Miniprotein binders against a2bj90. Designs and how they scored, part 38

Target 1, 235 residues: a2bj90
Amino acid sequence: MSRSARRKTSALNTVLRVVEVFASIQGEGPFTGTYSVFVRLAGCNLRCPFCDTRYAWSLEAGKPLGVEELVEEIARYEPSLVVITGGEPLLQRHPLNSLVEGLESLGLRVQLETNGILPAPARDEQLWRVYHVVSPKDVPVRVPGAKLHPSWVDYARATGRAWFKFLVANEQHVREVAEYVAKLGIPRSRVYIMPLTPEKLDMKELLELHSRIASLAVKWRLNFSPRLHLLVQLP
Below, E stands for the ipSAE of ESMFold2; O stands for the ipSAE of OpenDDE; V2 stands for 0.75 times the mean of E and O plus 0.25 times the DockQ between their complexes.

## First folded at step 4 (miniprotein)

Design nb4p
Fold by ESMFold2-Fast, scan of step 4:
Structure nb4p (fold): chain B 235 residues (1-235), chain A 110 residues (1-110)
Amino acid sequence: as target 1 above (235 residues)
Amino acid sequence: SEFEERFREVVEKMKELIERYKKTGDESYLEEALFLAFEAVDIALESGDPKLIVEALLLLAEVLHLLYEKTGDPDYLEDARWLAEMALEYAEEHGFPELAERARRLLEEL
């Protein structure tokens, strides 16, 4: 992002590379249906084959924004939830902790979406205090190079502030998820299965897929996440 | 260490281009080196290895500094400074003293 004239940045921990900021409804996970502001950070440590946000993979894709400026922009939306996503937000861990501190000072609820490859927050980080939805990429649809950092299981058990969300297409995938979480000692109450949606489904097919995966969630005693934004045609 | 090997290959090609630039003064070699520097950043981010990420940020900052010296475009200088500052912070946080020193030296030249 060398082409823009901009203000001189602060030296330390106060600038994030941001791809986009927009208001929508959280369509996934434990806060489904919540009026939210989405903050997409640049950079990712994976190259998922079904990635919807390939434009965020490079750090170059983000514009430098000061933490204070970003907090003010988010606050103008008056959101019930701030969803920090990316790429992989934990690649910008240092300034991200400063952003979380600013948002919490305004009483805003924060949720981080992460692939869980980088370590979970330590107790002295601001990130320790917010919600995390971890999307492991080692099961059931394996992404090369992906491995959940074991500290995420410890963090979830210690805080109750992490959930694990898995994309599934069929019952075999659900079985693999159930075996994976049992092996790691992840409580089923912290586990969500979500439909793996191919790019071209009509609305009837999308509803039928949601119904099928939801039925499997009941059968396997796991939580179900829709992809609500797809059903209601929001970003 | 497949990522380390891919990273090293890209870095070696980038260094060859920088040496060609130094011998010829041809800016096109710096433009190609810039492309490879972003590729190195992508590899480092994909690896999730903090040390590779710091190294990639420093390499990108170094190429941007050379572009600033060649073109005089202040946007290159601002980008180089920002990336070098980020690299220093990450190097200090993760305990990479040699990389932190490289970042400080670069900031002195900026």
Scores: ipSAE 0.000, ipTM 0.135, lowest interface PAE 16.4, mean pLDDT 81

Design nb4q (at its last look DockQ between E and O 0.02; V2 from the best seeds 0.00; counts 0 for: pae O 8.9 > 1.5, placed apart)
Fold by OpenDDE base, look of step 5:
Structure nb4q (fold): chain B 235 residues (1-235), chain A 110 residues (1-110)
Amino acid sequence: as target 1 above (235 residues)
Amino acid sequence: SEFEERFREVVEKMKELIERYKKTGDESYLEEALFLAYEAVDIALESGDPKLIVEALLLLAEVLHLLYEKTGDPDYLEDARWLAEMALEYAEEHGFPELAERARRLLEEL
């Protein structure tokens, strides 16, 4: 193997396609309210009709960034949490493990956002150690090709570092989520329901929707995730 | 369609890279093929054509399998298996028996 080939192979495991890096408040899930740096990775294996980040679907929407450079950029924000999101971050699994290793070496906490289609982290991956919020797209609104990989249930049980976040618009959706998680053996304490928000809601409609879904969460004994960033007009 | 033409161009380039890899053993060709495989998936998903989607997923799985054979990294194997399973389910759901059979063969090799 030529010295040139070894340098290129090392590059794939050390380069991420990144759409954007920004600081904000985590608006969703178990870490809601946390000062966070968001790393939005490019590429997604789904085309959800309700996706608010369609610009991240193509890998070409991302710029290649070195893991070391990205770790240094993130560290400058002094985040309480690093949120790795995107399209689907696990499409870049190898360099993502390298990123997590770099961030953890600095004592930074990491949370991954994933659609749960790809397998959960294995025990030997750096990703095994981080927090995961899995957002299945097969229930209640079925996206074609979306199926929760069963390993996420096992990962959640083994580690206690996974939560499941479902998009819901009404009580029928909440019922379907409750039945689905019961069938899979997912504890209700690990389940969040979040408002499915169309792009065209004004602030009043957004608040009314949050109120309705929060009330359903209480009724069905599920956790509620706001879209806090939308409510407070942050990125 | 414009999507089908773009898809075929990418797939042809991928096949050339895989052939160069098989001849040379140079992993850099598989790395380039992996990028093109993701591009093929993007084109297929943008098209909304189930047949192109299945073909793209199978091609990506094939490249990941070759990367596993070369590197021994189990993550490539797991990803390849998942993609092949997804391709099989899609092929069966949409009535593509030849693609379903290709997916089954790939799963037997994984």
Scores: ipSAE 0.013, ipTM 0.239, lowest interface PAE 8.9, mean pLDDT 89
Fold by ESMFold2, look of step 5:
Structure nb4q (fold): chain B 235 residues (1-235), chain A 110 residues (1-110)
Amino acid sequence: as target 1 above (235 residues)
Amino acid sequence: SEFEERFREVVEKMKELIERYKKTGDESYLEEALFLAYEAVDIALESGDPKLIVEALLLLAEVLHLLYEKTGDPDYLEDARWLAEMALEYAEEHGFPELAERARRLLEEL
C-alpha cells in the first residue's frame, strides 16, 4: 500500500462518525432492562421502510469523534452495558474494533446491533469477544438488498454470543421466521420475535400487540422481545 | 413433480451418508448429511408441499440428534426437539397421520 493509503487507513482506525451518545435502558433482546449507554454510529447499507432511526442513514449525519475521547465520554456514565447501534455499525468496522478494545480495557460490557449483511467478526478482531444482536431484514418483511451473511450462524454456534431478532406482526410472520430459521440452521435458543409496531399506536393497542406476539412466542417456543422503550417512552 | 424428484434424490443421498457414518464413525459423512438436510428443507419450502415440508423437518431433526449424540452440544438437541414439534404440528394441521406418528416417536427418543 502507498504511504497515503496507509495513513488514511490509520486515521480511520481512530475516528468514528457518531450521531449520538446517550444513557437509557436496553429495551429489546436478551439484555432488556439493562442500564446502558447507547452509541449510535452514522451510515447504513439499507433503507428499511420500518426504520425508526432514519436520521442515522447518512454517514454525513455523524460527527467525527476520536476513539479515546469517546471511551472517556462513555465511561463517565458508568454503564452496565454499552450498546453500539446505528445505522449499520459494521460500516465503520476498523475504528469500531478500536472502540471495543478501549471499552473492554476498562471492563465495560459491549453489545452490538447489526442487520447482519456484513460478515460476523473474525477470531482475531476485538468484536469477536462482544455480544451481538443480529436483525436480518429479509424475513418476514423483505428489504431489497438484505441478506444475512452465513458467517453469523457459524459465529453464534461457535461463541454463544449472537442472537437473532425478528419483527413480526402476526402468526403468519412467525411461521415465516420459523421456516427461515430452520432453513438457515439458526438455533432456536438464539431467536427472538418482537412486535412490529405500526405508526401511531396508542398505549392500549401497543400493549395488546405485545401480548399477542408474546403469546405467539410461547406457542412457537421462541424467545420474546418487547419494545420496552415505546412502552415507557424512553429514547 | 420436479420438486419431489429433487427432494427424493437429496434424501436418498443423505440416508446413504448417515449409513456410512453409522458404519465408520467418520464425522465428515454426518456433516455432509447435515448440509443435505438443509437443502431438503429448502427444496420442500420452495415446493410449498406441506407433506415434503414435514418430511424435511423430521429428517433435519434426526440429523441434529445424531450431531448431539456425537458432540454433546445441547443446541443440537434443543433444535432437534423444536423441529420435531413443528413437524408434528404441521402434520396434524394437514392430516398426515403416519408422519405425525413418526414425529411422536422421534420426540420420545429425544
Scores: ipSAE 0.023, ipTM 0.507, lowest interface PAE 8.3, mean pLDDT 88
Fold by ESMFold2-Fast, scan of step 4:
Structure nb4q (fold): chain B 235 residues (1-235), chain A 110 residues (1-110)
Amino acid sequence: as target 1 above (235 residues)
Amino acid sequence: SEFEERFREVVEKMKELIERYKKTGDESYLEEALFLAYEAVDIALESGDPKLIVEALLLLAEVLHLLYEKTGDPDYLEDARWLAEMALEYAEEHGFPELAERARRLLEEL
């Protein structure tokens, strides 16, 4: 190939479909409370009934943005954490690796949010070196088509850079999560349960749900993830 | 039942591997036993039989404890305790006193 054609191919592999970029506080998972920039990528390989970001399902929802431009935009926020979410970010795996490379060159900490259907990073990917919060959708409220790729458990054990976050509404859901974790060999210390929040909860109901799920986390000796942004009314 | 037969086959193979590990000290036998322990849990859960589920959780906890003794990795010990406690709660909930006693004995060793 000519140098021009090669440059065009490289540029195509460094373009992401981006829905939104905004500063907030990470409200979920192991980095709860961290000042973060959220990068929501377009496209998803699931259609979850309880999804609160349905606007990101289509690739067309995303504006094409070059990796270099996106890195510059993120850097202007001076974040303690860059949260790459979606849709499903791993659908844009190749340009995502380029984004991670650019962010790491600036010393920025990166966390990916993924449904875990697509394989975990390989050792030669830039994604191998960043944090991953995996949200399996095959338990307890099963989403059709959802199945955790087995490589995520191996990745978690090998690197210590993956956690598994499950949406739960009651104790039966926690039991099903515990059984799932046992079956797949997910280390208990890397498991988070998080309240499954219906759309029409007032603040009192939201706090009561958080309290109930937190109490179950203590009882079952699992980690608890709030949905802090909902409690403090941040995006 | 078909599930009980499949469960027993997997458990017998797992016990053979554990016996081989105890004779040789070769960790590869424990790694293979761990794979079979996960299969036993999968079969038990698919069966919906609480007694098979308790037995499978205890067997998994035992293999994880052996891996802890071999490797010193605290994650294996923590997971073994957690699974043994879950097995104890299930055994008490469903009225399986012999399995509850096995769980309590394992917890004393952890």
Scores: ipSAE 0.322, ipTM 0.757, lowest interface PAE 3.7, mean pLDDT 87
ESMFold2 (binder alone), look of step 5: mean pLDDT 90; pTM 0.904

Design nb4r
Fold by ESMFold2-Fast, scan of step 4:
Structure nb4r (fold): chain B 235 residues (1-235), chain A 110 residues (1-110)
Amino acid sequence: as target 1 above (235 residues)
Amino acid sequence: SEFEERFREVVEKMKELIERYKKTGDESYLEEALFLAWEAVDIALESGDPKLIVEALLLLAEVLHLLYEKTGDPDYLEDARWLAEMALEYAEEHGFPELAERARRLLEEL
């Protein structure tokens, strides 16, 4: 075996472009309230008008960091959950699988947040074994060109390790989500609706919006995700 | 810059090895070129220059494509596609139309 081939494998699978690493509380989705370390990877394949993290859109926004170094940094926080987010983390799929392998070897629970445009994990990927929160951009707040890869529905059915989270502003949005998930055969138990928070809401307005969307979740028999970090003013 | 000079020196040696491969069919020249392509990536990343990073990613993808053509190993093809896609996104993001076109041409060959 040549040294060049070994270096190829190591470099492609051991370096990630990382924007930031920080400890906080997971504010969204099925693990809301969990003490977590967030790893924001650089690069995104969408340009959503409601995006809160435009600073992560470019791969150049991230600094190169070795997988082993990143695993050690994450472990120092002793988190209950590691949240890998971005941009779109699946753009760095190969080194991401290596990161997940390292984190799982330490017994850490991992959650990936993805827009679901790129395919779901295959059985031979380390990513197959971790949790995924998929945020489709097809509905109800449409992003032109965005389309959920159908493999995510199959992955969710096969593993029980994927949930689908939708930003909603009103009842019409909830109706569109309900129709979308019914058409794709996604069980309601795997669907979360979450408030689409416009810029510049005060705390009273933010709480009122949460209350309205939660009430709609009850009415439509869907799960509700808060944006808890916004309510408690954490990053 | 110092990084641009070091990058160009590595790239020239790499191209010489690729030409030797084309004349002889000897895979060992591609293995040497791969080593140099990774050195070029390291230099580009250390420089923080987006244009050098895109160019390095494309050069690495091109060498991996040649290795795929020679060996049939699907890992080389998968790696080449990933790097070429990354290079295209970077080139479009930073406004490098010539490099973006080179990335699209490479992706069509894959």
Scores: ipSAE 0.000, ipTM 0.137, lowest interface PAE 17.7, mean pLDDT 82

Design nb4s
Fold by ESMFold2-Fast, scan of step 4:
Structure nb4s (fold): chain B 235 residues (1-235), chain A 110 residues (1-110)
Amino acid sequence: as target 1 above (235 residues)
Amino acid sequence: SEFEERFREVVEKMKELIERYKKTGDESYLEEALFLAIEAVDIAYESGDPKLIVEALLLLAEVLHLLYEKTGDPDYLEDARWLAEMALEYAEEHGFPELAERARRLLEEL
């Protein structure tokens, strides 16, 4: 089946295709250091070469879980933050809105991680009310076809609930990010640069890369995101 | 460069596995080749060399196509098409006509 057909089928189903649910510390973005439960949804509309979670690309990688069962499982962890990631979570938008409604009813704070290709939430969606970390793939490491949907900039301006996180390896990447966000009118206060971490780094190399990218964040007056879970060896 | 050497080593191992698959018909060799193709893509992106990136994307698409031919799983075909389209766009953007032609030939087979 096509990607569009898979999205429609998933949206009509009251179950989510879930790869894994686990407790950890949020290692990235504006909520770094928060005790979190991670919900990794299956399926992705991109095939990024630097992707760490290729096992989540196919919808078949996920097992079907009812929204109510998933809410109960998450609640048992008593998390300060629920991180919904994937793949691309917005591929399962309909049951995802139901999940968010259930989590909010329990007073749980929700963060979505998305590649931003699919449109930002509409005002009548439960997803409108939660936090979003958007990881554009059109800059600086260009993934062809991976265009940020312009509605994400409007959503960020309207709500203050979206941040933009960019993987960078060097200063040229940071310059490209700075030009990109200026062109789109994204405030620097909503922009994070994060180290692009190759698979084969040892701990010393990982720390040195973090130091270099953090120094560039200071130089360019952008926010820095670590990959803290990698540094402390958590999932 | 160090990246070019690492890339070449991974690609050679991948090619050995593909040849073993062609001789035996054993799908497990293609599954191993898939992991090596993904590693080649990671090395290419780490290098920042657009030519290595295009070559890696084409190699990954080729392995996925072989997996589709062996298994009939439409997800492999869809993924192969998407990656070959990316490789074509990237090759055209950076002016790599030989790689662009390889991408077009693969898309015709898919």
Scores: ipSAE 0.006, ipTM 0.190, lowest interface PAE 12.5, mean pLDDT 81

Design nb4t
Fold by ESMFold2-Fast, scan of step 4:
Structure nb4t (fold): chain B 235 residues (1-235), chain A 110 residues (1-110)
Amino acid sequence: as target 1 above (235 residues)
Amino acid sequence: SEFEERFREVVEKMKELIERYKKTGDESYLEEALFLAIEAVDIAWESGDPKLIVEALLLLAEVLHLLYEKTGDPDYLEDARWLAEMALEYAEEHGFPELAERARRLLEEL
């Protein structure tokens, strides 16, 4: 009994609750088009109305997987990029740092997707050394409780390893994003605007939305993120 | 809520076991308390209630600290610190100042 209890507690330091692991193409952000393995971690600290992955909100949605086992599973895909997403991956910060360490030891490039509510990595974390795409939810769509932690701006300036990706539906949203990033001192070169895609768009509507938001990105001198996987019908 | 009732029931049983440990010095009561603390964390996570999650993480960290004091096993200390740090971050981000203070006090004793 004593050994079983001790093994369970040690596992909490090296076990992640994982919803799914799958290979696809990164459809969003600065690494769009990259052959990737996606690791979706369970649990989220927000309840966004436009969330595509509500099935990942609960930690119970995830299967417990040991870090070493997960690293081996990821490595078998031979990916160009490992995308760690969720829910909110930073809710499982300590075993996530262990996962990143294992992936880096294999020379794998890692990207984390986060809502930015929890603090940015400290210099002594393994997470300090990987790429971060931060998706603030306090602007323009204004999700309750979704205040961006100010340390993410400092982290982006210090490392050059963070970008900020905003869901936008129209030009008013883009203006709000531009004002927000200017106020926080985020360089526009680190800002992506991405179409806010309602659940039931047909392909013509999806292409028209992408075209409209891309045109706004050009007009406002911001980067554009597609949702490429939706356009090419990948997961 | 249903989750709050289940959570409180498990926590009550856990506290009984901790008190029995303090009276007897019998490590087996702490081992049983550990399993209940893990169950409380699972209930809190299933609920998605950030306040319950912070409370559960702190309770688990406290049981692990007692196990470290009893056994000297550094794995228990490391796990306790990790959970207390997670509880502090979560409490601060969700605006639970009393729970954040409990987490800071625990970290000072670790």
Scores: ipSAE 0.000, ipTM 0.170, lowest interface PAE 15.1, mean pLDDT 82

Design nb4u
Fold by ESMFold2-Fast, scan of step 4:
Structure nb4u (fold): chain B 235 residues (1-235), chain A 110 residues (1-110)
Amino acid sequence: as target 1 above (235 residues)
Amino acid sequence: SEFEERFREVVEKMKELIERYKKTGDESYLEEALFLAIEAVDIAEESGDPKLIVEALLLLAEVLHLLYEKTGDPDYLEDARWLAEMALEYAEEHGFPELAERARRLLEEL
């Protein structure tokens, strides 16, 4: 691409709003224990009280990064897995497809974390070809407005590249998940339950909660996801 | 509450950017409005307030509709329609008639 053509490229198609990029171990879901680079999209952790340029604050907090620059940064970590997460990565769908294309061209495995409100990928998207961990927020930790798009169930059955991960605190939550999964026709083999961890748990409480939820997974014949990074004190 | 104040601040700035976009046609304003709409959804979800969540979903759908008008990309239209339909459903269930009416008007434009 010429310099002139590059300069005229639409930011909406080639720029992502990135909060942070860091290396860690994937602590959750089907790829637990994998050396990963995490890319957190959207939002900001800091808000200064007397800033006159709140607009610039939002822009700076989002850290607009070109897809090519982000691919190069990720590649330097030599990860076994790239985990794309954040608020909701699919809100940045078009530059996200470009990012996935760049990462796949380097032979990197990509996993997307999504709330599943927006539609599953279409066959002509690069996102069709990568792994998705869908975390519905309509059950059991119900958030009004957070309804799972029905296309995710069809995508999971058609591709074998989506799993559904639910935060649970007790057996009643697991029962609600089981009813939800049966109602939507989600295969049991694609369902993970994961401990819903309150902010102030000590290590003993955290281990006891993990043990309790794992036991419920066995009882209900569902897969179990730890929050391994919390147990080993990694980000 | 602190969440309501933060939400209002983000929404006011988002609306300012949308107005600048409408006056100038400069897509950079629309790009930043999208960022703020996403931030509004995050704040609303953190608050657990169903009215703020419905308001945030509608604002995000409106920004995605503007992106569809600017780019012609059908995925923005699909996403805007889905979010507006969800906002309508939950506004009706929770008894927010003004928000339900806003959702219906948006769906008619999509």
Scores: ipSAE 0.000, ipTM 0.166, lowest interface PAE 17.3, mean pLDDT 79

Design nb4v
Fold by ESMFold2-Fast, scan of step 4:
Structure nb4v (fold): chain B 235 residues (1-235), chain A 110 residues (1-110)
Amino acid sequence: as target 1 above (235 residues)
Amino acid sequence: SEFEERFREVVEKMKELIERYKKTGDESYLEEALFLAIEAAEIALESGDPKLIVEALLLLAEVLHLLYEKTGDPDYLEDARWLAEMALEYAEEHGFPELAERARRLLEEL
């Protein structure tokens, strides 16, 4: 089936725009080290408009895939975890709920990566039952206009299925994160700090950065997320 | 709300650029309108307001449709169609019949 014909014949609530699907190890957050399939959804990339990038919301980078076809593709990898990331996957919320339903029916564990600008799942959504790693973009690495939706704090407290992950480069960033989470009432046990990695670090510099940020996590009594895939040279 | 006020300000500037384009035929006004449509979408996302998000998706699709009519670039048509389809889906899901109707009309023109 051609791309256009496939798109026309699928129900809108059962089609996702997908950039890539690949197997790797989850390198970040609470499930670090897990054999995972990554599904990168097309759509909103908040950094693109602020970096003077044309077409921040262009879906040209993604291919339209039916939910059932995508579930079958993911299942062939036999993953311990399905990581749904993107742009902003919650922009495709309705078909994403259908995808999650399909994956759960096969007993697969699902984790979403989200910027948290859109509201947390409601109780009647399939997304209510899966794991969420929320990466706020308003602190400490600030994206203008980005703001965490307050419903994510309520969701994290009610379900225990959300964590908050912050990119940090130094102790001042960690202080800003600590002040931010205290102000919003985010439980410290649900907070991860992760090294902000510049594009050109050698392995010694990368390891030293990880060590420094991990030490700050201990000092500030926060959880630490590595970027394990960078350390072991996986995608 | 402050988000609705900011959203409306950006949308009005976008509409002014589209009118300038209609008077001059200068594609640069559509390119500027596209960036404002993206800004409106960011405001809508920050607000978490489903109605603003649906309106933003639809406005972005409308600007991309105008770019397709001007340039003939099939990527603009593809993107416009997908955004209009998402706008329709979200409008129906959240009970916004006027926005759903606007999305259906746009899809018929595409």
Scores: ipSAE 0.000, ipTM 0.170, lowest interface PAE 13.5, mean pLDDT 80

Design nb4w
Fold by ESMFold2-Fast, scan of step 4:
Structure nb4w (fold): chain B 235 residues (1-235), chain A 110 residues (1-110)
Amino acid sequence: as target 1 above (235 residues)
Amino acid sequence: SEFEERFREVVEKMKELIERYKKTGDESYLEEALFLAIEAVLIALESGDPKLIVEALLLLAEVLHLLYEKTGDPDYLEDARWLAEMALEYAEEHGFPELAERARRLLEEL
């Protein structure tokens, strides 16, 4: 697996543990198709059985990199979107706020991918102003310890800057998602369902799964997220 | 330091919740304790202090072990093992023999 492995102490006393930085196309969620730089942070507070990025689970997977150096590296790609993912990036919340501040100062759009177990940003955080795609793991996939923090619903309603993306394999999963979002008061307009993709699918099977889940999205009046990068064979 | 003070405050609140759980059997206190344990890890990571990081990882592993004992869910046990193993590696790497021993004792319980 490709990694941008750098070791440097931040001159501003802020350091992130970074697994990799790379350019690609955002394949998922509301910004699907956008030329993006992905910043994968180390560490995760969950162990999802279906996780495709198990190499980022360990804190040891990340190399310490100063915020300023990381901002400079990201800027060199001239991206339309910076996607901060992990692991769970909110495990590194304080230096993450500093990174967001640096990226925002350059006029770059930032999207965070999070499992939503840690609380949503407070109004005085830099993270309050960026976009968040929350991927709950308590429903329908029922990962232990994966309870969504209720502050994410309040944040989504207050800002319009959060969406909820659910992994689904079949119609029963979609029904569970619909019940879950109704109980929590999450607007359907903020909800995406996305195919839960087993690793051993060939391209025909992958496309068929996408078609089936997309059809369920239409039936249930929810938004659909592809995994576009898998379909076009990008990282 | 500021991080040490914040870390201590979160840990004390977590201990209080665990004691409430032991007295009441109410799983909601373990759920709150899990959230605080994750916050402790975040504070430790922000600090860059390897000793705080090891202490935070051990605390999170301990809460996950309690959740495993309550629920029987093997995923909590696997998460606890992983965190305790990471804590052991960090403690050995940075020369914290007492924390390394604490991590080994926890792994024996798991």
Scores: ipSAE 0.000, ipTM 0.173, lowest interface PAE 13.7, mean pLDDT 80

